# VH-VL binders against q86i44: the designs that were tried, part 1

No score or structure here was measured in a lab: all are predicted.

Target 1, 197 residues: q86i44
Amino acid sequence: MSGQNILKCKKCQLEITNKIITNHNSDTFHEQCFVCKLCSTPISDPYFTDKETGDFYCAKCEVIRNDQSKPLRESLGFCSLCYKYFRQNEDILTIDLERYHIGCLKCTICKKGINNEKYYREKMTSKLSNYCCEDCFEKVDKCNGCNSMTLGQTLLAMGKNYHANCFKCFKCSEIIKPNSPYSINKQTNTPSCQKCN
Structure headers, positions and changes below count from the first letter of each chain, unless a header shows other numbers; Kabat numbers aren't used for antibody chains.
F, E and O are the ipSAE of ESMFold2-Fast, ESMFold2 and OpenDDE, as the mean of both directions, binder to target and target to binder. V2 is 0.75 times the mean of E and O plus 0.25 times the DockQ between their complexes.
Where letters were taken out, [cut] stands.

## First folded at step 1 (VH-VL)

Design g01 (framework fv_guselkumab)
Fold by ESMFold2-Fast, scan of step 1:
Structure g01 (fold): chain C 197 residues (1-197), chain A 123 residues (1-123), chain B 111 residues (1-111)
Amino acid sequence: as target 1 above (197 residues)
Amino acid sequence: EVQLVQSGAEVKKPGESLKISCKGSGYSFTSYWIGWVRQMPGKGLEWMGIIYPGDSDTRYSPSFQGQVTISADKSISTAYLQWSSLKASDTAMYYCARESYTIEVKGSYFDYWGQGTLVTVSS
Amino acid sequence: QSVLTQPPSVSGAPGQRVTISCTGSSSNIGAGYDVHWYQQLPGTAPKLLIYGNSNRPSGVPDRFSGSKSGTSASLAITGLQSEDEADYYCQSYDSSLSGSVFGGGTKLTVL
């Protein structure tokens, strides 16, 4: 700037006759022109400039300007898996009293993320529920007891797949545990535990 | 095939503005967070922040809050990292990465990375 | 400054075992957050090596393994090969920062 008698404010393009403020790029400003648009405090690095208006924003006010939904998102809670806030109108998946984004789930069969498309759930047992995408759902075997999909370990009994808790004695309705002895009634094609036989 | 493709190398002077890009393909771009990671020459990885392209929800590392702006345009599956006024200390390789998560893992991880954008800021 | 602490370097001969530690605090690993590991070959972007403490992505050899105990995690590499020469980074989530944190990185030299 040593070669000029008249300095102009880069923001308003008018002559600077009082105190001159310079930024790191050697641009000159009126003191009142080099302030944050939202809080009116003098600008210092780092700062942000709106390309269309030429207005300046300090670091704090740039964050506020771009994220006004934070208080609302905090009240909506956050995903127990990725620890990011839920968004307004977002579908929330609840598993074992914990909440998850749908995209946090992976298909048990193909291991790809479930991306807010249709997903299918194996009924909960004593463990976490298993999930699969629509494409894999068509390929999965069904439990012969409950007619729901079988994604986890199954019990093979009477030539058919069952969830562990779905293979029950016809007479007493108690679960026939894996590798426990049972018999088949030939007329009704139903299983009976050892004690009921 | 999941891919993140970043814009080319940039050479800038202090005080200049810059906006670099990261384009996703082969997956639902609006369903995954995109993170930005800085690596200064000869130094380690530093997480800068993340954005969810579906609604532009953005979070910053405290060290980078107010120093950069992260944005996204879901119509073209592209995320952006922007500086209003570059400093020599911004000289670094900048990576974008897809932040993934699964029911069996506590805390997100970066499963696919862009090739990086080298930003050189010198007088 | 890195939030997670790693040794700056480790070295081994071909066929040997090396381990790389990652030490956190009560706000990250100590709070129960899982540890993930990345391999960065010279001149390339980082690549996911281990996620969720001990899981390997498709294509990662089983000679790479991870573990977590208390506020620390470890990456073990058995049967060390020349192509393993790289920088290795741990990563977790920090509740006080509400974001991801990386270790400072460990340079593995294969002698």
Scores: ipSAE 0.000, ipTM 0.454, lowest interface PAE 17.9, mean pLDDT 80

Design g02 (framework fv_guselkumab)
Fold by ESMFold2-Fast, scan of step 1:
Structure g02 (fold): chain C 197 residues (1-197), chain A 123 residues (1-123), chain B 111 residues (1-111)
Amino acid sequence: as target 1 above (197 residues)
Amino acid sequence: EVQLVQSGAEVKKPGESLKISCKGSGYSFTSYWIGWVRQMPGKGLEWMGIIYPGDSDTRYSPSFQGQVTISADKSISTAYLQWSSLKASDTAMYYCAREITMVRGSYSAFDIWGQGTLVTVSS
Amino acid sequence: QSVLTQPPSVSGAPGQRVTISCTGSSSNIGAGYDVHWYQQLPGTAPKLLIYGNSNRPSGVPDRFSGSKSGTSASLAITGLQSEDEADYYCQSYDSSLSGSVFGGGTKLTVL
């Protein structure tokens, strides 16, 4: 029964003394050599190999490297949505830590690219937000529970709009779920779930 | 009634071109994104890409970029999915679906679906 | 492989509760992206069942509910009925792929 022989990295041609990465062709690599050239992320299928340089690219970065704006790109970076490089003197929209071409983000109401210097957002989750342009801002509904802007899904209850987690029983403060029955106290104009009636 | 109606089943040979359609009615077609989803026989759902018919802004899954073309004609409220050269591996049910909302370059839920177009590619 | 992992099958008797899991990673559910659920009856197109983790479209019975925690989401079906036999798919967004992703689907059988 066999001992181990020393394997060489196909990318750098040096001996592998630590962790070995193997692809489906039985080629072996150093962990740090089997990464995407542009984003430095470890390679997973599907991936692409540049035949002239031997460098690896993930699916996202293969789109980037085939962008015909390549000669102008290296100092300007690329759009986080479409993954195409920014052109010289192009206006860039920056939201949080991400950069976008003008027009890559769409207004939720009118569906046009957000090209105004002013924009408005509603946070949907910790990572997701809905956006609207300035012209549409005054047309957006307000949540009757939290009195903040609504651009995504809302609940219509008692003739008023609510975020899903803002429509609550007056007595127990539990969320009244969509399509769940509830009662209205006609004196106080407040909702209560069936359990509290 | 809001609905998406797709073109009928297709039987093709490898190397042939094909264009299938998805017609929206009962809503403002130019105000919603239309997505395309593939389901291979006996397999799950795969998102292919999406188009905004108001300006033909189109985005593709990395797996389908360069493999298909998505387009729309807003004058007749119709979206299209097209192949220049079909492969046997393109055999699948293809669905179009309307997106509820778009959030920070992410895609939200699909609330209305077409009935599907079965594409069979065999020699 | 599917980016979101679902059990291939689940079963229950009429009137019972079943749950279907959807397991993601740090680039999708773990990054805070919402989970949506679809029901596909045999020979039909998918139908939106749950959106935004826990919301029901009009016409979906309250027997169906969704939840999300960490890198996973779950669909719960209470009071199981024979009409619930279908394939169920979860969907989210994946930031590393910059696109929508579906789970592999779960076939629900009512015994």
Scores: ipSAE 0.000, ipTM 0.427, lowest interface PAE 16.3, mean pLDDT 78

Design g03 (framework fv_guselkumab)
Fold by ESMFold2-Fast, scan of step 1:
Order: sequence, then structure tokens, then C-alpha cells
Structure g03 (fold): chain C 197 residues (1-197), chain A 123 residues (1-123), chain B 111 residues (1-111)
Amino acid sequence: as target 1 above (197 residues)
Amino acid sequence: EVQLVQSGAEVKKPGESLKISCKGSGYSFTSYWIGWVRQMPGKGLEWMGIIYPGDSDTRYSPSFQGQVTISADKSISTAYLQWSSLKASDTAMYYCARGPYDILTGYYSFDYWGQGTLVTVSS
Amino acid sequence: QSVLTQPPSVSGAPGQRVTISCTGSSSNIGAGYDVHWYQQLPGTAPKLLIYGNSNRPSGVPDRFSGSKSGTSASLAITGLQSEDEADYYCQSYDSSLSGSVFGGGTKLTVL
């Protein structure tokens, strides 16, 4: 009974009995297993590895793999902020039906990328929103009209902060435009637009 | 019923002045923006500018800044578009349209439109 | 030329589905600004068809729908009818121009 250690290809897990290719991590491969998946050229630094398939891609072909013209890339969609396609098996942050790379959408307060499902949002219009991370949520002020957070620009009216669309006439419910005339009912401490007074 | 009624068609010569109108009814006139949109014969829609009648805050497209004046008279619920000196290139259909207020984002949609005023400028 | 790009024309037969695209950039649709759609029948003023990307005004049939993805928006018309023959315009806000912008318009022909 004799024992002998055999070198195995890291990619195919079969014995290497011929030419041995070694990468910078000292992993060993068959010559035919350490090639770019797209162009079949032997790999050299820098190179990229697909985590799902274990396939290798040279620098040139990594750009092509991420090309927006590829059907697979097209089906994965693209980031709404940086407008680059998602890579296969990449983590995607979905906020308000829009998709983002992790870190592309930034917290308004600390400026760090929002990297998880725990985020908070201030809706300014039907589409435009400001966002903050969980750590910063407790530091935000509230709108006096809707009692929701204020992350972006606010109106200062009656000594209080309001979202622009939250400072409304008490009588007609129309938005009181910034710098528009309004009256304060001192009994109820509520605003009324000029035409309702 | 919300309605915007515009003044009638105009035929003018180059160099003449003109003021056309857009009268709103059926809503609070001072609570909504009024926008003006040009459509040259056979061409698409071009946004010219908007006015908030409650305080006469007016904003213009860069292409129309200094070319026209937008104004409003809230006492009669009427917005105006005026030229000090017309050019043949001003020949177009002009529409007014109602929009919601949103100063922070510059956003507005035009939910009700006037019937249009045809302006023809020729010698 | 147009800040928002639409195909000049699109056509379909009765009962079919057609889509009209509206392609913008990072300063308008890509910045998160809403897209609105208008229908202009021959000889008439434009009419608001879709607002806020996907909402229908009262009286607009559910055959009309809007969607937005990234820097582009689309208007879909299902069950195409001859009465749908019109010009269609998208509109958004552009932050670099500090103003509203319209697409170049798309003429829908029902063949």
C-alpha cells in the first residue's frame, strides 16, 4: 500500500497529469480549465471569476459580459442611479419599485450607501424621494403637517417645518405656496389662505 | 366642471403686439399653475412657461425667456400670453393648461387644456 | 434634438397591442421625475392620458397603461381601436433646464 498526493484542478476537480497552471493564490488548473469562457484565451492578470459558474473572464471579456446588448444582462435590468446593468447573482436593492446597486443610493444624512432593506424615505413628489439609513432615522425632524420625517428642503411656516405639499389651508385644503399670503386663526392656531379669509 | 376658455384666432403682421387670454372656471384659479404650450403647424408640443396666479410667480422655458410675457389677473380668473413684437416664426397654435403646484421639484402635469388660440403672423 | 426621444410613428391593427417609448436621461426621467402622457386627436387640444407614470385620469379606459424603468417610460395600448389614431406625447421635468420637457411625439396609425 503506497500513498501519493495528486494535484487536482480547482475548476474541474480532476487529476492534473499534464501541464499545470498556477494562479496568484497557488491554486492549480489544467491548461484548458484556466481560460477565458468567452474568448478561450489563457487567463492572465487581471481576471474575473463568476461565483455561480466558476468560469473565468479576462479583463476585455468582463467588459463584454457586462455589455448592455447581451440578452441575459438585459433581462437582469439596470441600476436606476448609475444606469449600468446588474451582474448575474449580484445583490440588488429595490426601493419604490426602482432597482439599485448596493451603495448607489445614499443616505441624505451620513452620505453612506444604503445596503439593506432597513431604510426610511421622505416622499417629496409622486416620484422623487429622499432616503436615510436605519442608523440615521432617529436623528431626523418631523413635518408638522403630516408628522413624517423631513430629510430634504422644507418650508418654515408658523415657526414650524413642513414639506412643501403639507402646508395647507385649513378651510379649503389647497397647498399654501411658499411666500403666498395666509392668515393664522389665533383661536385654533391654523393657517387659512387669502381667499378663505 | 373645470374649464379653460381661450380667446379667438388672431391674424397679425410682423412687428405688431398681441395679447391672448385663457379664462379658468369651475375651480380655485389661484390654487393652480397655468402653463402655456406652443405647437407650430405640423410640429410637436413646446412648453413655454407657467404662472401661479395667486402671486404671479412666473417661470419660462429658456427658449422663450425674453420672447414673451406671461401674466394673470386673478380678479377675473384669466391668464395672458403676450408679444411686444411678433415675428412670422410665431405662427402657431397656443394652448393654455392647468397644472398642480410643486415648487420644490418643478414638477407639474397638465390635467385640463384650453381649446387653443391660432396665431398667424404674415405680411 | 428633443430632450425626450419618442419614435416618430407606430402602427398596429385593431385588437393588437402597441407600445410607445419615451427615452430620457439622468437629468429628467433618470433623476426620478414623473412621466405624463397626452393624447392629441386630429384637430383637437391635447388630453391628459396618464399622469405620474402609471395613473389614469377619470374617463380614460384601462386599455391605456403607463410604466417607467430607469431613464425610459412606455405607454401601452391594448385592444387597439380606430379611435386611438392620434399623436401621443410624453412629458417630464428636466433639472438641467429647470423646466418641463415634451417628447417629440409619436403618430399612431391604426391599419
Scores: ipSAE 0.000, ipTM 0.413, lowest interface PAE 20.7, mean pLDDT 78

Design g04 (framework fv_guselkumab)
Fold by ESMFold2-Fast, scan of step 1:
Structure g04 (fold): chain C 197 residues (1-197), chain A 123 residues (1-123), chain B 111 residues (1-111)
Amino acid sequence: as target 1 above (197 residues)
Amino acid sequence: EVQLVQSGAEVKKPGESLKISCKGSGYSFTSYWIGWVRQMPGKGLEWMGIIYPGDSDTRYSPSFQGQVTISADKSISTAYLQWSSLKASDTAMYYCARELYDFWSGYSPFDYWGQGTLVTVSS
Amino acid sequence: QSVLTQPPSVSGAPGQRVTISCTGSSSNIGAGYDVHWYQQLPGTAPKLLIYGNSNRPSGVPDRFSGSKSGTSASLAITGLQSEDEADYYCQSYDSSLSGSVFGGGTKLTVL
């Protein structure tokens, strides 16, 4: 008979006749209407609302719910350096059929991230390569044996830099290993191993 | 983020066997060499050896060849350092560390280190 | 004995410059192999400070610098701070040992 405030649930639009739940915006809900959609526990701040469905998700379940996009990320594979998934809409650097986050691959000379499509590499082994950015490329010493870049540790022989596998006997072409004896032909400025001398 | 987490401290008697571990996370474990470094109490760093977990290619310092075994299980991203028979002279802090570059490339800095495993061998 | 020779200790006052040497031979630094430097704070694991003679990892202040000449390398620390008190190690590759080698370490004391 007397006039009373009638509270309606913001989610279901029906009258609240029992316990009233109020959010930070002063919206009112049935106890059973203000729960996480995935775990069914009562919502507490912080929480998230799906714009399409109006359903609520607690912070923990919002992470789990968004992991439904993980199969799309997984189809792109892992970064070969940090072993983490690529995010949706993230720029990816692809080198030798392997994928890297833009920030993960670093120039071996300046150690800044390689963000440019132009890069230079020195393949060290079947397992590893050294990379450098365009800005550092012109400053890279050349291997005196193969005339290619040197980005890793080099053998210093006859006052010149060589890849370990590029310092070879002029006569037999066998690799002269570090700290191995060799002779220099003074006229041609070429090395020869002990067996060819 | 890159992390190397080592097993806890060990107290052993001479002649006992021991295997300590180093678990890598946050990077492609099979794509980097893992090195082991010894530091005896009050002394400097000594390089023991390295392993490439992708194919278990293992290389030892001449001083440690035959004294220890280095191995890895790539399925659980873990490297191991093992003794068949401990000596009192094995008392030291043991570090695992990730080598930034292949050993033969000439760059061999250790860019990330484990926290260390203290091994005490006493009677 | 360590293959690479470092002074056992160096000291300086806050704001001063110190230099730590690393002396090798023809089989390591003299053969052209790069030198790397590590900082070890008391009770902690070593941290990469300088690699490839003169390069700094991200997060290492420019007060730390490295250089190499002939058979030797040097670590220079300018504007000394109390937080720099640590042991410092150089590292290179030695062709006669076919492996990595460390210096004996230098204890830096900031007065």
Scores: ipSAE 0.000, ipTM 0.424, lowest interface PAE 16.9, mean pLDDT 78

Design g05 (framework fv_guselkumab; at its last look DockQ between E and O 0.02; V2 from the best seeds 0.00; counts 0 for: pae O 15.0 > 2, off the site)
Fold by ESMFold2-Fast, scan of step 1:
Structure g05 (fold): chain C 197 residues (1-197), chain A 122 residues (1-122), chain B 111 residues (1-111)
Amino acid sequence: as target 1 above (197 residues)
Amino acid sequence: EVQLVQSGAEVKKPGESLKISCKGSGYSFTSYWIGWVRQMPGKGLEWMGIIYPGDSDTRYSPSFQGQVTISADKSISTAYLQWSSLKASDTAMYYCARDLYYGSGSYRFDYWGQGTLVTVSS
Amino acid sequence: QSVLTQPPSVSGAPGQRVTISCTGSSSNIGAGYDVHWYQQLPGTAPKLLIYGNSNRPSGVPDRFSGSKSGTSASLAITGLQSEDEADYYCQSYDSSLSGSVFGGGTKLTVL
């Protein structure tokens, strides 16, 4: 041992001349260097390391640290509904390639926020959708043309609800526009546009 | 109870077409996304893409865009993964999984199919 | 390489504690997206083990716990049992890829 290398503390890079603390990776520390930054309690698994500072946090203090208000995360951009930045450690809802604060999406039926709950989607376009919560889903009417849910405005025709683009002529498959005349085949209960009568 | 049942193992030659299936039961099939995940022999999980059966909206991983087609037939509660021309590198276990998509900002696979083994060799 | 980095293997003896790390970047975990964990027993499909960083599905023992800090997440297994031998995968969302991403997987061996 005489003349041997002296172990250095991984955190402070100074020689360890007294008690040596080792972690599961066989890294060595001064007793006072392997402690939680916030509560100064000696570290034991599980623990968390701040990669920027190298500071350690016990499980309890990591929760407290995360609950502190955090700077804006400008690199994530804006919520597509409220147009405000996301904050660090804030949950983000991503739908149709757009980002939202959790509370910004509302159920179309009951108007309550959608937040880490089951929800159901009616897609209008690649970036436009209607949503409803699980409790409202059972009360939602279906489109008679495609048998998918209807949450937004619908066309009422032949006593049934349709998405605007789902009410089509049986013969030519062209969309029958709102307030346009159409005929009903009573035997098949299908609509035909004026041109196909 | 929720269950996803996949089609049986396939043995194919390079250049052949293939379509495998994933049938959902015990839930509203049109209300949840279905994802496809590849696992090459002895390797990890790779997300391929996802479909919403209610309107057939599909999203693909950049690595799989143009390589496979994901589709669904809501009348029989079945999702599909299809290749037009198989390659030896497509040899893998393929899983379908239901995505709850909770509104937490990430996809989550809560129920998984048993897997379909696809072997492509000459 | 996988987008999320996990150690390829970890080992422990029965009754011990092991921790599996999952390291991401600013486009996924660092962006605030949730981390989910899956357990894959030999010859079986993956099973959801932890969702939304720290929640357990019904039927998952409380010996399994998850946490997330900055650009990284961790899965902790206490009171290690032989039936815990499996591959473990973390998963998140990546904004640059506009899709789901998995870690490379960690093989847990119980000595």
Scores: ipSAE 0.000, ipTM 0.425, lowest interface PAE 18.7, mean pLDDT 78
Fold by ESMFold2, look of step 2:
Structure g05 (fold): chain C 197 residues (1-197), chain A 122 residues (1-122), chain B 111 residues (1-111)
Amino acid sequence: as target 1 above (197 residues)
Amino acid sequence: EVQLVQSGAEVKKPGESLKISCKGSGYSFTSYWIGWVRQMPGKGLEWMGIIYPGDSDTRYSPSFQGQVTISADKSISTAYLQWSSLKASDTAMYYCARDLYYGSGSYRFDYWGQGTLVTVSS
Amino acid sequence: QSVLTQPPSVSGAPGQRVTISCTGSSSNIGAGYDVHWYQQLPGTAPKLLIYGNSNRPSGVPDRFSGSKSGTSASLAITGLQSEDEADYYCQSYDSSLSGSVFGGGTKLTVL
């Protein structure tokens, strides 16, 4: 009659006749009913509880659940060079709508990272540029046409460095193509294309 | 980085037409000449011709004048080598390459495509 | 046959020096046109090794050197290594053909 307590599982409401699992709130469960929300494995120490939902998570699935914040990181975007997502509140370098981790851009010459420190840019195409740190900029050759630095795509004309699009006829301003003949005005040291000879 | 990526291998029959491609990236495509080089199986390199994609100025080796057409589409940074009627003797590896150097009478190829194998057989 | 003449093969032991010749004529090397050299490893595209007779592109070790004299040019390789085993081609401009010409190629074997 009296003296025996019959405990019911809070999940399934059926009698517990075997091992009784008690959580920190003194709720009682069958061993098979006290399971991880994600993998359904029976809960044992250590485990984690979501205070808002009351759900339980085993240690493995708590790591997996933390990765569920990845959609936020995806919305933050990723670096145009390494393709890794940005972290929340990370400083980034933005150039012409391209976004980069601080230090992912590197000096073309010395390979040190280009940060928010001073840097110099040589635009090669609408999407591609070379970059140069201040120290290397002082030592690099300059284009004799535009006086900006020359990197990677150097050409030599009249004994001087030029960007590919900066060696132009003095008279008509048209680009003098590679292997195209040109004349030199000896007194002004200026080139002229075939048609302006 | 500068890259020249060529279209894939081709197996054709004599008399068929063919157009193979060479796409340049990592540089100002219209500012440099692109040349084509043939290498027959087990043989050496043969210069075929060269094009300036900026204005399509094209020059051919005498051995290939009238045998192939070299062209470019600068809007997609691509050069082409084309045959109107293939012969079995056109079986070879074909390379495209970029000329870096300004100057009269100098053709220096600093970057090469991976090659396109063309096989022409009955 | 090739306008520029190269020996069909050369060989050397590791650590030795080898020289590959490129002999032209008065319409090409003898007219003062530059000579360029290319290395072609088995199954790969050629790569530029020496340009403008004696200049090395970035990444080419200084044990490769080039020279030009008269109607001929030479490629020298010192400190020979097994990875140098390849075909080597010289190239110049020929005024009589109004175009570029390659040598016939030289197979280098490292013993």
Scores: ipSAE 0.000, ipTM 0.453, lowest interface PAE 14.8, mean pLDDT 80
Fold by OpenDDE, look of step 2:
Structure g05 (fold): chain C 197 residues (1-197), chain A 122 residues (1-122), chain B 111 residues (1-111)
Amino acid sequence: as target 1 above (197 residues)
Amino acid sequence: EVQLVQSGAEVKKPGESLKISCKGSGYSFTSYWIGWVRQMPGKGLEWMGIIYPGDSDTRYSPSFQGQVTISADKSISTAYLQWSSLKASDTAMYYCARDLYYGSGSYRFDYWGQGTLVTVSS
Amino acid sequence: QSVLTQPPSVSGAPGQRVTISCTGSSSNIGAGYDVHWYQQLPGTAPKLLIYGNSNRPSGVPDRFSGSKSGTSASLAITGLQSEDEADYYCQSYDSSLSGSVFGGGTKLTVL
């Protein structure tokens, strides 16, 4: 009996029957459970967890909560990832006018901190990017759609990796969403959406 | 962990039939092509063909077309290579490998079975 | 007889740099198809060493490198070690054959 591994939400401990949200620790959540406690907005990286309550806070709300550090953040600046203020004489990394503590940005592959300008990035649809250190760059696979580096979540079809937005019907160019039915033309190695089948 | 486990060594006579197996585990068996590669004693690697277990689409090297049959049983994550009538010249090591499409149209074999030695002698 | 041509053997002393060539044609490497390399230790199955011309899978040391230019590809091994003694095969795709093709293999001997 292939016991259907019931996925449970780490927050509410109930079964997840709909959309599954997975965090960086591979914990699974209901979509409605992985939201900011203050503004109820769906959580995206970076986010913060209250260790006592287990509540999640978006970056914006976390900054608001940390009001005690506001004057220091305004005077010294703050890390765009962890939102902590910079200490005097602290080494920082600047990327596209955003400043980071050394080591705050992590390589998606090896999880080592990005400490210098020798890195590669995968631009996400949002203001967020995945980063890859120089050592790991040559080991990273390419998106079959756009031929760019794949660091984040990818769709795998017939041994090919795709960015979510790069998996398109070869006939109509419509994006094929995850879990949507499609066919594979194995001669051309291209997907076809249900409408075009 | 991705693994391909092949059936054991075979000793056969000319004219006999043979079917060897390759069982995949640790990945979605129906989502990847499985290839067969021949290596004759002291010789190099030869691509024989591939199968897509998801729908059993099969492609052969011209050199092996009609000489062997590649098949798969997706219910048990197993690919097969078979001969209807063996020849002495079929004596070789046979490898199965997971075959991935990459780049501009090349395939790569990222995981290999341990090989099956087939000896055909009178 | 192989579609891709490799030298039958190469040798080097420990710590040296060795290069293995893979020469193709306009229907394979020259057509723009990627080249992959495999290492086969004595008595073992081949292992993917380089994929996509120059990429190393996890676990492959950086002393192994691949390149491609025109109709040829090359595998370079720096800091040669005794454990590198093996057969090496290049592989690509050939449009005229509509299938994967291997080089004839190169035996690397560490002196």
Scores: ipSAE 0.000, ipTM 0.517, lowest interface PAE 15.0, mean pLDDT 86
ESMFold2 (binder alone), look of step 2: mean pLDDT 92; pTM 0.944

Design g06 (framework fv_guselkumab)
Fold by ESMFold2-Fast, scan of step 1:
Structure g06 (fold): chain C 197 residues (1-197), chain A 120 residues (1-120), chain B 111 residues (1-111)
Amino acid sequence: as target 1 above (197 residues)
Amino acid sequence: EVQLVQSGAEVKKPGESLKISCKGSGYSFTSYWIGWVRQMPGKGLEWMGIIYPGDSDTRYSPSFQGQVTISADKSISTAYLQWSSLKASDTAMYYCARDRYSYGDAFDIWGQGTLVTVSS
Amino acid sequence: QSVLTQPPSVSGAPGQRVTISCTGSSSNIGAGYDVHWYQQLPGTAPKLLIYGNSNRPSGVPDRFSGSKSGTSASLAITGLQSEDEADYYCQSYDSSLSGSVFGGGTKLTVL
């Protein structure tokens, strides 16, 4: 009999008995398994996963393995969607301090270009976001707190989807955490924390 | 409408010079690489080289380095492929094509092709 | 001479499935570079059929699919139709040549 939890590395499927590394999805890894395939540096956001091999790549090495522009010219930085360098004299889109190639801003749902039209953004990590065109935005589940799309992880409360930081008390605006008590106004279908009931 | 329109067919003799064109329209011409691809009669596709019209940065396949010159005039959204002295072995269909977002990626827009016939 | 190897021909009957292979090396597909596929109908310019290993451009039917594993890629065509009769080319990037490379092409015949 053992009283300890058994955690497995998502990469190698073997038990983790020493230092545990966790990602934004709460998956667990050996520290030697959560490294960039090309440079062997420990992974941090943003990073990329090869869907067939499960190998991880840091932002710089993803640019290197896919980037055919950097050896040709001085770059103007990285595109936040494809992580390839900008070319000298290239037109660049700047949205909320992030930079994009003109052809790279695509709807996550329909994959069509959304340059020069209305778009919506859902932040997944500090540097990774989902983008959505107006047509697809009207069709997807929305966060009832911020009225933005919910393609990432959500909290289901009161029959509605919320981003974790968007489920708030209607009266005081404090975040209601998943294991915190709250009351429902049955007529308005709005939540209130215990201090505001 | 995004398109690449190439110049018409050419019939030349060995030793003559030739310059063919590829005009882009409907998009930012200076923001995309334009590649040139050769297809000899009954044969496959061969990548010749590529140019970024925004700064005229040009790269060649080793097989075509010194055999052709690729250039562009961004003021008229036109790329060019040029031979100083044609050979019978240059007889082929020549395509220009737009690289979809970075050098060496997929070619998403193709010209209709320019047939070059070199015979004595 | 081509850097990526494709079978010169493949054939199938209407409604059947065919697969076209594209074999590279450690300097191209094996280095992790994406594979793209083109369809060339007789007398026409090539048309982009699959980009980035498995993505279809608008207007390409879902009967066409792409995959990549190790140093090779494959194009699968299901529900084969007479209008699919064409030449098919794979393309990738080769780091040792610092440029794009094409396969030799595969002629698909619908019997």
Scores: ipSAE 0.000, ipTM 0.443, lowest interface PAE 13.0, mean pLDDT 80

